# Designs tried in a protein design chat: VH-VL binders against b7kms5. Part 38

Target 1, 80 residues: b7kms5
Amino acid sequence: DTFETVRNTIRIESEVDESLRQLCHEERITKETWLEAAYLYLCEKPEELAQVIQLAQERLSQRKAIADYKRAKTMQERFL

## First folded at step 2 (VH-VL)

Design b4 (framework fv_miptenalimab)
Fold by ESMFold2-Fast, scan of step 2:
Structure b4 (fold): chain C 80 residues (1-80), chain A 122 residues (1-122), chain B 107 residues (1-107)
Amino acid sequence: as target 1 above (80 residues)
Amino acid sequence: QVTLVESGGGVVQPGRSLRLSCAFSGFSLSTSGVGVGWIRQAPGKGLEWVALIYWDDDKRYNPALKSRFTISRDNSKNTLYLQMNSLRAEDTAVYFCAHLGYSSEYFAFDYWGQGTTVTVSS
Amino acid sequence: DIQMTQSPSFLSASVGDRVSITCRASQGISSYLAWYQQKPGKAPKLLIYAASTLQSGVPDRFSGSGSGTDFTLTISSLQPEDFATYYCQQLNSYPLTFGQGTKLEIK
């Protein structure tokens, strides 16, 4: 085989996934190749890469806050 | 890439105190979403969660240990601590520190140190 | 506290076998479950998180399934390096709890 690949399972926001699926369908590409192309492109654009990393950090913080809220809610429910 | 190294274990008498350290590299506890915790394993037994600290200083404890154990950090030294007070024979275990990885809504301990052994005996 | 029970506690199998380990939670935990592999004298290694998501770098022969209270870890074709103890963990609520472990020995 001329390529070696790794299987990854990624969980992303459903609205983002829906938009990405439509984009891939319309442009005749796959989510896998879009991810590879986006990363390779951004690695050649340090300033854009930094902006994407900042957005990723913000999204991660939001998801963590939601997860922490759910955990706190579970503990609070035990006191009721 | 990510490494965690525990230290501070040893033999200690019942009722005494001991502080464990975990030196880490490859990530910062100041990074949003990051957590680091302690998991212990008694000889021949399974895994037991001890405590967890998040980037925003939120601390979570096993309720059975909360009154005797305190988790803390020093971000300037990239070091995590576990202060263990009023030690008992049942605290004898290998203590691991582990990085809590976060993906979407899900957490898991994705990187672990090799552990430091605490033996409580007289 | 949520109790995690693994079955079986001990499993002996041959290289090439398909093996499954189950984990049962005493309360619903949605998909907040992780699987770890621990080799003798070593620290645990994450295999699967979110019940079914394979950790990067873990061989594709490992898979996870289930939600709610019943979960399964499957190794589709057992290799010699898979000799280890396997643990499930719930991350749904505090305190975080682990199963008692399943010791897998190569027959």
Scores: ipSAE 0.000, ipTM 0.649, lowest interface PAE 11.8, mean pLDDT 86

Design b5 (framework fv_miptenalimab)
Fold by ESMFold2-Fast, scan of step 2:
Structure b5 (fold): chain C 80 residues (1-80), chain A 123 residues (1-123), chain B 107 residues (1-107)
Amino acid sequence: as target 1 above (80 residues)
Amino acid sequence: QVTLVESGGGVVQPGRSLRLSCAFSGFSLSTSGVGVGWIRQAPGKGLEWVALIYWDDDKRYNPALKSRFTISRDNSKNTLYLQMNSLRAEDTAVYFCAHTPYEGSYDFAFDIWGQGTTVTVSS
Amino acid sequence: DIQMTQSPSFLSASVGDRVSITCRASQGISSYLAWYQQKPGKAPKLLIYAASTLQSGVPDRFSGSGSGTDFTLTISSLQPEDFATYYCQQLNSYPLTFGQGTKLEIK
């Protein structure tokens, strides 16, 4: 059988991306394989997985707040 | 206030070229994180994305149109262009230009649209 | 290319009705989905971005939900000005693709 992959566009903070790029370069791995490995590893550790999900929820809430602010400011500039 | 106004549409014969313009105001395409693109809609049909250009001149195209269409800009005139070559009957559509945040942004979407300009390709 | 399929293609409803239209992506697109409203002869207007975030100035009777491949746009109490064609769009991958549209007509 052939290994099946899906192409994704992932939007992450530039600071996080820089750190991840450095890690991948030093360890000679790719972002794709790091993401797969991290997810698979965490699926075997429910307590760690729960902590990661909490951090993800916090980061998503922050992004929504920032997007709401930017949207309101942009619409104000466009229609005022 | 942000506005985008398309122009340059008309009736053209198959195989000819046409250049569309989009004059915008209320923002600068040299501003980091800003993009402007083209979306078209054939009569009675749905929306089809054509091309996008970002502040850093990164260009993205619908692969079906990339060989015939070129997106460009003139920041001194606050104007976006779409150069359409080798036009076909299936290119008949209303062409809209629209503003977007950068693709890496959470709020990536076409948020402000122009009214469109009509291109009719017929023999 | 990511195929976007809307259901239904046509919907007939009355003022005051709760209506929902769905959009399905052929591949996972996370939450990178937008909903647009288009009235005859006019340009589309952005209603919702990031699957569930309401655009400023859009009435709160509009809501979006879903992630991954299955998404829903809901209008909780239909108003006369809501009769229009609705489009979903995925912004996860190039080329950007739209659904075929759902035409909402008065019963």
Scores: ipSAE 0.000, ipTM 0.633, lowest interface PAE 12.9, mean pLDDT 86

Design b6 (framework fv_miptenalimab)
Fold by ESMFold2-Fast, scan of step 2:
Structure b6 (fold): chain C 80 residues (1-80), chain A 122 residues (1-122), chain B 107 residues (1-107)
Amino acid sequence: as target 1 above (80 residues)
Amino acid sequence: QVTLVESGGGVVQPGRSLRLSCAFSGFSLSTSGVGVGWIRQAPGKGLEWVALIYWDDDKRYNPALKSRFTISRDNSKNTLYLQMNSLRAEDTAVYFCARIEYSYGDWPFDYWGQGTTVTVSS
Amino acid sequence: DIQMTQSPSFLSASVGDRVSITCRASQGISSYLAWYQQKPGKAPKLLIYAASTLQSGVPDRFSGSGSGTDFTLTISSLQPEDFATYYCQQLNSYPLTFGQGTKLEIK
């Protein structure tokens, strides 16, 4: 029990999850270890880290627009 | 991060009115899908939902309390209010304010204040 | 109004025990259920939402299951800090309603 770990609950796009799951299966690794390795790798590569952050910001902006539309529609239907 | 702090509780006589405040930070009640509400808990009893206000000013009330209680907000002050009229002994409780935000799936109360105590006694 | 009933209302257990608390809705609520933990003198803390989704920062010994009318909160190995009162809540329709609570006490 060398490593102290935390459990995080996150929700990601299903197509991304399926792609990552296939990669992990083919390479014989876990999602947890892939996430740790990817972050550690990017911390040593500031230019690549900046590109990933840019992509994350773009995806967040797109997701917010979709979430706002769903929230408005759900409020009309669920919170009548 | 997100914080909520209630105030305005105290000892009040039956039939009187009291206004509770909840000062919040770390989020905006102008954000789509965000709401803030009041939940109360009588001494030694469970949780009872009081009222909820959403970003679009949609207001929802516990039907048992709707005639006596009014929820409102001041976005410029990041403050939520609960106006309580015609108070009864059964309104004696700790009043919590709590946030709802729809992100994925449901609208749980994800952050809570520490509560303010209201005692209705003669 | 949807009535939420928890079972048991009181539970005594020891550190290391596996504990399950049940919550039943008087009508179908799909997965619109949350679980909260409350320690004496403190505000409730969200543990689980959407019946089975663990809130960030909550230890992985907590889990939720169920859909429709029957739901379960499980703590796989009790720790001293887990002795508290647990509440379920439905978010399917207004008025929002909570279960009566389950008080988990040290044996």
Scores: ipSAE 0.005, ipTM 0.626, lowest interface PAE 12.0, mean pLDDT 86

Design b7 (framework fv_miptenalimab)
Fold by ESMFold2-Fast, scan of step 2:
Structure b7 (fold): chain C 80 residues (1-80), chain A 122 residues (1-122), chain B 107 residues (1-107)
Amino acid sequence: as target 1 above (80 residues)
Amino acid sequence: QVTLVESGGGVVQPGRSLRLSCAFSGFSLSTSGVGVGWIRQAPGKGLEWVALIYWDDDKRYNPALKSRFTISRDNSKNTLYLQMNSLRAEDTAVYFCAHVSWYGDEFGFDYWGQGTTVTVSS
Amino acid sequence: DIQMTQSPSFLSASVGDRVSITCRASQGISSYLAWYQQKPGKAPKLLIYAASTLQSGVPDRFSGSGSGTDFTLTISSLQPEDFATYYCQQLNSYPLTFGQGTKLEIK
């Protein structure tokens, strides 16, 4: 049977992506199927899911701070 | 998930004022890198940027509209406003509220409301 | 102000066709260009940002290319749902400006 799929464009930290790519190559799976499996597995593990969400929130905060800084510099050069 | 809903449009006489609102959810305008703005579209015409406000209260305006339009926000209500003064027939348009985020050095208006119609007519 | 000019303004095509529309900026805008799709009575939908980055959820038959002043949006195999008006936008400098739009119509 076939799954109906959606294409997602995501940006991942280069070192994390390289590590995940290596894992997928060694285990003969794809990044897409690993992501699906990881999410489905964690949905059955509420305590572990909460830890992952906390890490995600911390990483998101770091990215937003970096984006804020880059935007300010870009605006100064182009618009100000 | 991310939603924006405009309101406050209607029929108004030339020279009058009107205030539009945009109620949003699924993001906070206090989040670094986030902005929300107004884009309008006259009947049968293309898109025209009106104004944009960022998380740090930096406000940018279309120079053609800056003297008559004011963008503001209320973070406690997750609401964006556009105060439109001295309205003219050429301000007749659908007014869209849209979200923008900075992804590193890249951005675009990624979520839009359905629009609210402003008709300036005698 | 940076003027954005799209070509063509109207394009007639058949399902399965490969179609391209171009956008030219009056000044260099690096890669600060977005493409939007708008269907009648609806808000625009972001297709591509940073000239070539496909927005999440957008079919991979859409692609963008270009930098500086000349940009292209390509649909590799036109589908019925793709008949719409397409707009480019520069986000390099204020005021933000859009192209005049390209209306893609079925032959």
Scores: ipSAE 0.005, ipTM 0.630, lowest interface PAE 12.4, mean pLDDT 86

Design b8 (framework fv_miptenalimab)
Fold by ESMFold2-Fast, scan of step 2:
Structure b8 (fold): chain C 80 residues (1-80), chain A 124 residues (1-124), chain B 107 residues (1-107)
Amino acid sequence: as target 1 above (80 residues)
Amino acid sequence: QVTLVESGGGVVQPGRSLRLSCAFSGFSLSTSGVGVGWIRQAPGKGLEWVALIYWDDDKRYNPALKSRFTISRDNSKNTLYLQMNSLRAEDTAVYFCAHRDYYGSGSYFYFDYWGQGTTVTVSS
Amino acid sequence: DIQMTQSPSFLSASVGDRVSITCRASQGISSYLAWYQQKPGKAPKLLIYAASTLQSGVPDRFSGSGSGTDFTLTISSLQPEDFATYYCQQLNSYPLTFGQGTKLEIK
């Protein structure tokens, strides 16, 4: 009667994670509940959801380009 | 814990085909940065990279083998495949599958966990 | 293709010895080098990645050094379980290539 949950593992950019963690700490919520709330809120706002999907597609394309460079060249260490 | 178990090896005649499988657990090939590959070793010889596939379905092959070998996966079964066609005596080897992941903040990809291998013998 | 050449191909040593194995790339590979240990009848085990970083669970007696074209794997005090074949691998470019191997045997 409560909630049935699943455990997911996801990889996100370190800077985004830092910012999200700070927000969750200040507001006394968890990353899990923030993600659920954000998705549910956007589902009620189709035009805003479309904007988020576009941003996600752009970020995915950028990550793939970086990954292709790393695989083709086994990219040099970008941090010492 | 990451585990990989190869199967499908055996004795096969030259010119025939054989499909190897690698059942894995402890990771998902849908995770960004993760890949799995095949490395082989002929009797008494060193290691030779065969092929690899990444989470985004990017496939890389040893150019010497690309025309005869195909790498594929089934994420729903957590299984990796190697389809080997037109087999030659020189393909006789132990075939290992190995997990490959993005290591360190420096964007390195290494084969960190390996299966025990399956033996393919190409002879009459 | 980048050719990886190991020296020596065979090395005899005693327990407690300090041993070094070298690996040379035919062109610059920065620090994109890994070292593997293989015991008879077993799969290779990753020892070192990024030329000098120890894989989790690998004993501190193992160390790696070098960059560019010349690399060294050192075992500071050889133990009985260290007698094995060692391989270097470049991961700078495709195709991925391994050295021919160095077999470390009991003297």
Scores: ipSAE 0.000, ipTM 0.608, lowest interface PAE 15.7, mean pLDDT 84

Design b9 (framework fv_miptenalimab)
Fold by ESMFold2-Fast, scan of step 2:
Structure b9 (fold): chain C 80 residues (1-80), chain A 124 residues (1-124), chain B 107 residues (1-107)
Amino acid sequence: as target 1 above (80 residues)
Amino acid sequence: QVTLVESGGGVVQPGRSLRLSCAFSGFSLSTSGVGVGWIRQAPGKGLEWVALIYWDDDKRYNPALKSRFTISRDNSKNTLYLQMNSLRAEDTAVYFCAHISYDYSGEYFTFDYWGQGTTVTVSS
Amino acid sequence: DIQMTQSPSFLSASVGDRVSITCRASQGISSYLAWYQQKPGKAPKLLIYAASTLQSGVPDRFSGSGSGTDFTLTISSLQPEDFATYYCQQLNSYPLTFGQGTKLEIK
């Protein structure tokens, strides 16, 4: 079966999700098929893939910085 | 590639002070999302968290130890320190330093790489 | 402080056995739980974080499950190198706390 699938639950920034939902609605596609198409397209374009990886690395660094703040706040609320 | 090596342990008398060092390589404490911490283990006992420090100099302590122990670092030397004051027999333990990382979601952190430990014995 | 209680404290098993170790938190910790393996005279080694995520390089016979207050570490087919002491740790709130440990020994 060529379309054997896996179910993933991912967390993305809400503003990005809103923008992506709007794009998918306007173009009549799903987030799943957009992700598949984007990856397949980029795998055939090494220079563009490298740019996307760089952006992903920058966003990961931002998330790591935010994570400590969120954890500290959560630990304070749950501090007993 | 991440390595941590503890030093500075030994035999000390109750009431004295001791400073432990942890020389690390393969990461920088200036990198966002990175931290290092100290965990100790008394002979025949389990693990007890002591303190940790994050890249932004945020420090967290075990409340039972905060008044006597101070965590610090020297980024230019890639070294972590634990200053231990007013030592008691109950502080006898192997002291480990460990690297802290967050997962790719940025939500979960853990102690993913540990040093071999340095032994502190507090006795008369 | 959140207390972490492991069960059993001692476990005897044979190579090839399926082994489960449980860890209970005195209050809810969601999935902020890690499992470590420690061999005599050595530093602990991270096995699992976020309750169920396997650390890179750890054999897939190890698995973690649970959320909230009840957690389980399972070794599907015990190997000779797996005889060690296992610790759970909560990373939900300060102070960070560990379970008392489970010593897995050869039968």
Scores: ipSAE 0.006, ipTM 0.672, lowest interface PAE 10.6, mean pLDDT 87

Design c1 (framework fv_iratumumab)
Fold by ESMFold2-Fast, scan of step 2:
Structure c1 (fold): chain C 80 residues (1-80), chain A 123 residues (1-123), chain B 107 residues (1-107)
Amino acid sequence: as target 1 above (80 residues)
Amino acid sequence: QVQLQQWGAGLLKPSETLSLTCAVYGGSFDGYYWSWIRQPPGKGLEWIGEINHGGSTNYNPSLKSRVTISVDTSKNQFSLKLNSVTAADTAVYYCARVPYYYDSSGYLRFDYWGQGSLVTVSS
Amino acid sequence: DIQMTQSPTSLSASVGDRVTITCRASQGISSWLTWYQQKPEKAPKSLIYAASSLQSGVPSRFSGSGSGTDFTLTISSLQPEDFATYYCQQYNSYPLTFGQGTRLEIK
């Protein structure tokens, strides 16, 4: 082997997964090497890294808001 | 096993639109690019273009202005339309499948092909 | 576009012969090369992918080698069913391109 590696399982949105798979296919790269390259590239650019972190925080907030809404709607329909 | 069946072949006149459909049986439509490839009589293979289940397309630049590939995911079918045909478009047309390359276990190749459809353009 | 050139265009051989067919890419394609076999009035069949990996179900007399720009398909002991046209194809970049084909015929 060239590198020691770890196996990780992650859950991402289906639309993002499909878009990433298409990118990997068209560029002839793997999703693991894209993830490694993207992170390493951003580590060299602190201002861009900060913007990505902000986007990640926004997406996390959106996921929470959607989950909260669905929970509330389910409770309403169950008891009303 | 996986089978690709195609139809819509026939005789066309110059300036008409070529229309072919390929149906996929025995396998998932997702996770693959679905391609059209043609072969003029006695000549070699030419890649026309490809589409995935999401409708994303890549076309051969030599044909891009005349080609449209579309997908019907509810029927596991994809179709080729080639506008403004000439005698140079006379060929056997094949549909074929390419698995996504997105991890180290995958390899790129046309792993299944349709039976071919002869399209003849003559006046 | 990446141009794929096969040599020879046609080749005559006898059963039992060792046959080699070459394919040259106009620019580097690493190992992103697939070899196909096509018999008259049939769709092509994949033989070898990633330049040297044998497709499941394909006889071991077929082998591929090469990387970068120069590739070779070898049939170690030609059988009657091997008379066909052979195509190389690159998967390195769009548009996907094929060689012009090598027709293997009876001597």
Scores: ipSAE 0.219, ipTM 0.778, lowest interface PAE 4.8, mean pLDDT 89

Design c10 (framework fv_iratumumab)
Fold by ESMFold2-Fast, scan of step 2:
Structure c10 (fold): chain C 80 residues (1-80), chain A 123 residues (1-123), chain B 107 residues (1-107)
Amino acid sequence: as target 1 above (80 residues)
Amino acid sequence: QVQLQQWGAGLLKPSETLSLTCAVYGGSFSGYYWSWIRQPPGKGLEWIGEINHGGSTNYNPSLKSRVTISVDTSKNQFSLKLNSVTAADTAVYYCARVPYYYDSSGYLRFDYWGQGSLVTVSS
Amino acid sequence: DIQMTQSPTSLSASVGDRVTITCRASQGIDSWLTWYQQKPEKAPKSLIYAASSLQSGVPSRFSGSGSGTDFTLTISSLQPEDFATYYCQQYNSYPLTFGQGTRLEIK
């Protein structure tokens, strides 16, 4: 490579991963270059970027709620 | 330890429909395209088409009007139907697997193949 | 469609020889090329992908090189089990296409 790069490991939902892999396979691109292109594209479109951020916030809230529920259920089963 | 096993080979008459099935054992069905490739006797390889877990297909344009590939995810199987066969369709047919291209280690190749099924079209 | 042309169509060689097989694409395919080996009555086996990456389990005497339109498969010291037919294939665009094959025969 001629660009300086960093290696990141991220966890995403398996259904989303499957869909992204299909897209990358059919278009002959990598998930790394798709992520870079998507971010760069959205940075030039403030209204669309705001919508994506809102979706991200909603998904994060959903994950937190699920985690909190599982934790509460485990504690209740242990003590009640 | 992935294995592809195929069946449905045989003798066909011109105008009939060729039907082959491939079953996948020992590996994940998702994350891959599942392909059909044929080889006429003494000739080279010809890609027919591919299908993924979700049922998305890509076909060779030369065969597109006659070919259908379908998937049964509950059985980890996929099938080829080629209608209106002629003597030119006489070949060994192979099923094969291609990993999704999604990072630098995932470059495209047919990494596992079925055993092959001879289909002969004669009157 | 991208046409893949291999040369030679056949060649004869002796054990210990250095063998070179070439593959030419009708248009640029970057490094989107895989080499396969096929023995009689068997399914093909992948040898090299991405033009130069050795498939796991394949002996190091096999190597690939090239980019764009011109590609080469080299066997540095031919062994008896290497007598087979070799195919190149492009993955740059649909439809996927193979070369016509190169048959490697005992001299």
Scores: ipSAE 0.120, ipTM 0.747, lowest interface PAE 5.8, mean pLDDT 88
Fold by OpenDDE, second read of step 3:
Structure c10 (fold): chain C 80 residues (1-80), chain A 123 residues (1-123), chain B 107 residues (1-107)
Amino acid sequence: as target 1 above (80 residues)
Amino acid sequence: QVQLQQWGAGLLKPSETLSLTCAVYGGSFSGYYWSWIRQPPGKGLEWIGEINHGGSTNYNPSLKSRVTISVDTSKNQFSLKLNSVTAADTAVYYCARVPYYYDSSGYLRFDYWGQGSLVTVSS
Amino acid sequence: DIQMTQSPTSLSASVGDRVTITCRASQGIDSWLTWYQQKPEKAPKSLIYAASSLQSGVPSRFSGSGSGTDFTLTISSLQPEDFATYYCQQYNSYPLTFGQGTRLEIK
C-alpha cells in the first residue's frame, strides 16, 4: 500500500454483507475500498449524505432494539 | 478507572473453608455480574460462579454444593466461600466483572479482574 | 457443559511471525466467544470479544474470527510483548467455560 491503513472491526447485517461481498467480488474491489470510496463520494454530495445518515440512524435503532431483546433474553436465562 | 482488589486467607488445611473478598472501586456496583474464577498452578481457568447487585447467583455445577457467593452492596464488595477444601482447590482465585449491557457487538465479557489470591490447601 | 478446545496447546514463534490459534466449542455458541491474554502472575486480559471485536486499547495486530463452533485468534506480526498464554472463553451457556490455553513461547 502507498498509504497507511487502520484496522477496524465492522459488523454488517448478514444479508447486506453477502450482497456487498458479491458486488465487491464481481467488481474486483474490497469492502474496505468500497467504504472508502463511498464515503469520499458522499462527502461531495450533501443531499445524498443526509439520506444515508438518516438510513444509518434507522438501522442503528433496529440494531439497538435487537440488542435489547437479546439482553433481555440472556438476563431471563440467567435467572431461570 | 475501575479497580478490583481482593483479600483473604491463603493457606488452608483440608476440610476448612476458603473465604475471599473482592472490593470494587471507581465504578458502579449495579449493572454487572461479579464473578469468581480460579486457576490451579500451571493449569487453565475455571469459572466458579457469579452474583449481581440484587444477590442473584449462578454457580458452576461442579462446585455448587460447596460454594457460596455473597454481596455487600453497602461496601461495594462480594465474597466467595468454598467449604470442605482439598488439595484440588489449590489455585489462584480471581474476582472479575461482567457487564449487563451490550456494547456495539451485543456480547459480554470479563472486562476487569482482581489481582488474584493464591490459596494453598496442604495437610 | 460446553467444552472449549484450543489448538495448539503450545506454540513457538519468532518476532514478526504470523500466529494463529484456534478454539473449538463442543456445541454452537454463536459469537459468544472472548479471547484473553495472560502473562505470568497476572490476571487475564481481554483481547477480543464477540468473536471478532477488538477490545479498546488492544493493538490492531490482534484479530478474531469465527462463529458457531470454530474460532480463530490471529496475531499478524508477533511482538516481544505478545509472548504469553491465550485463552478462549464461551459465554453462550452456563456454566461458563474456558479453553485449556495456548502457551506462546519465543523460538
Scores: ipSAE 0.011, ipTM 0.693, lowest interface PAE 9.7, mean pLDDT 89

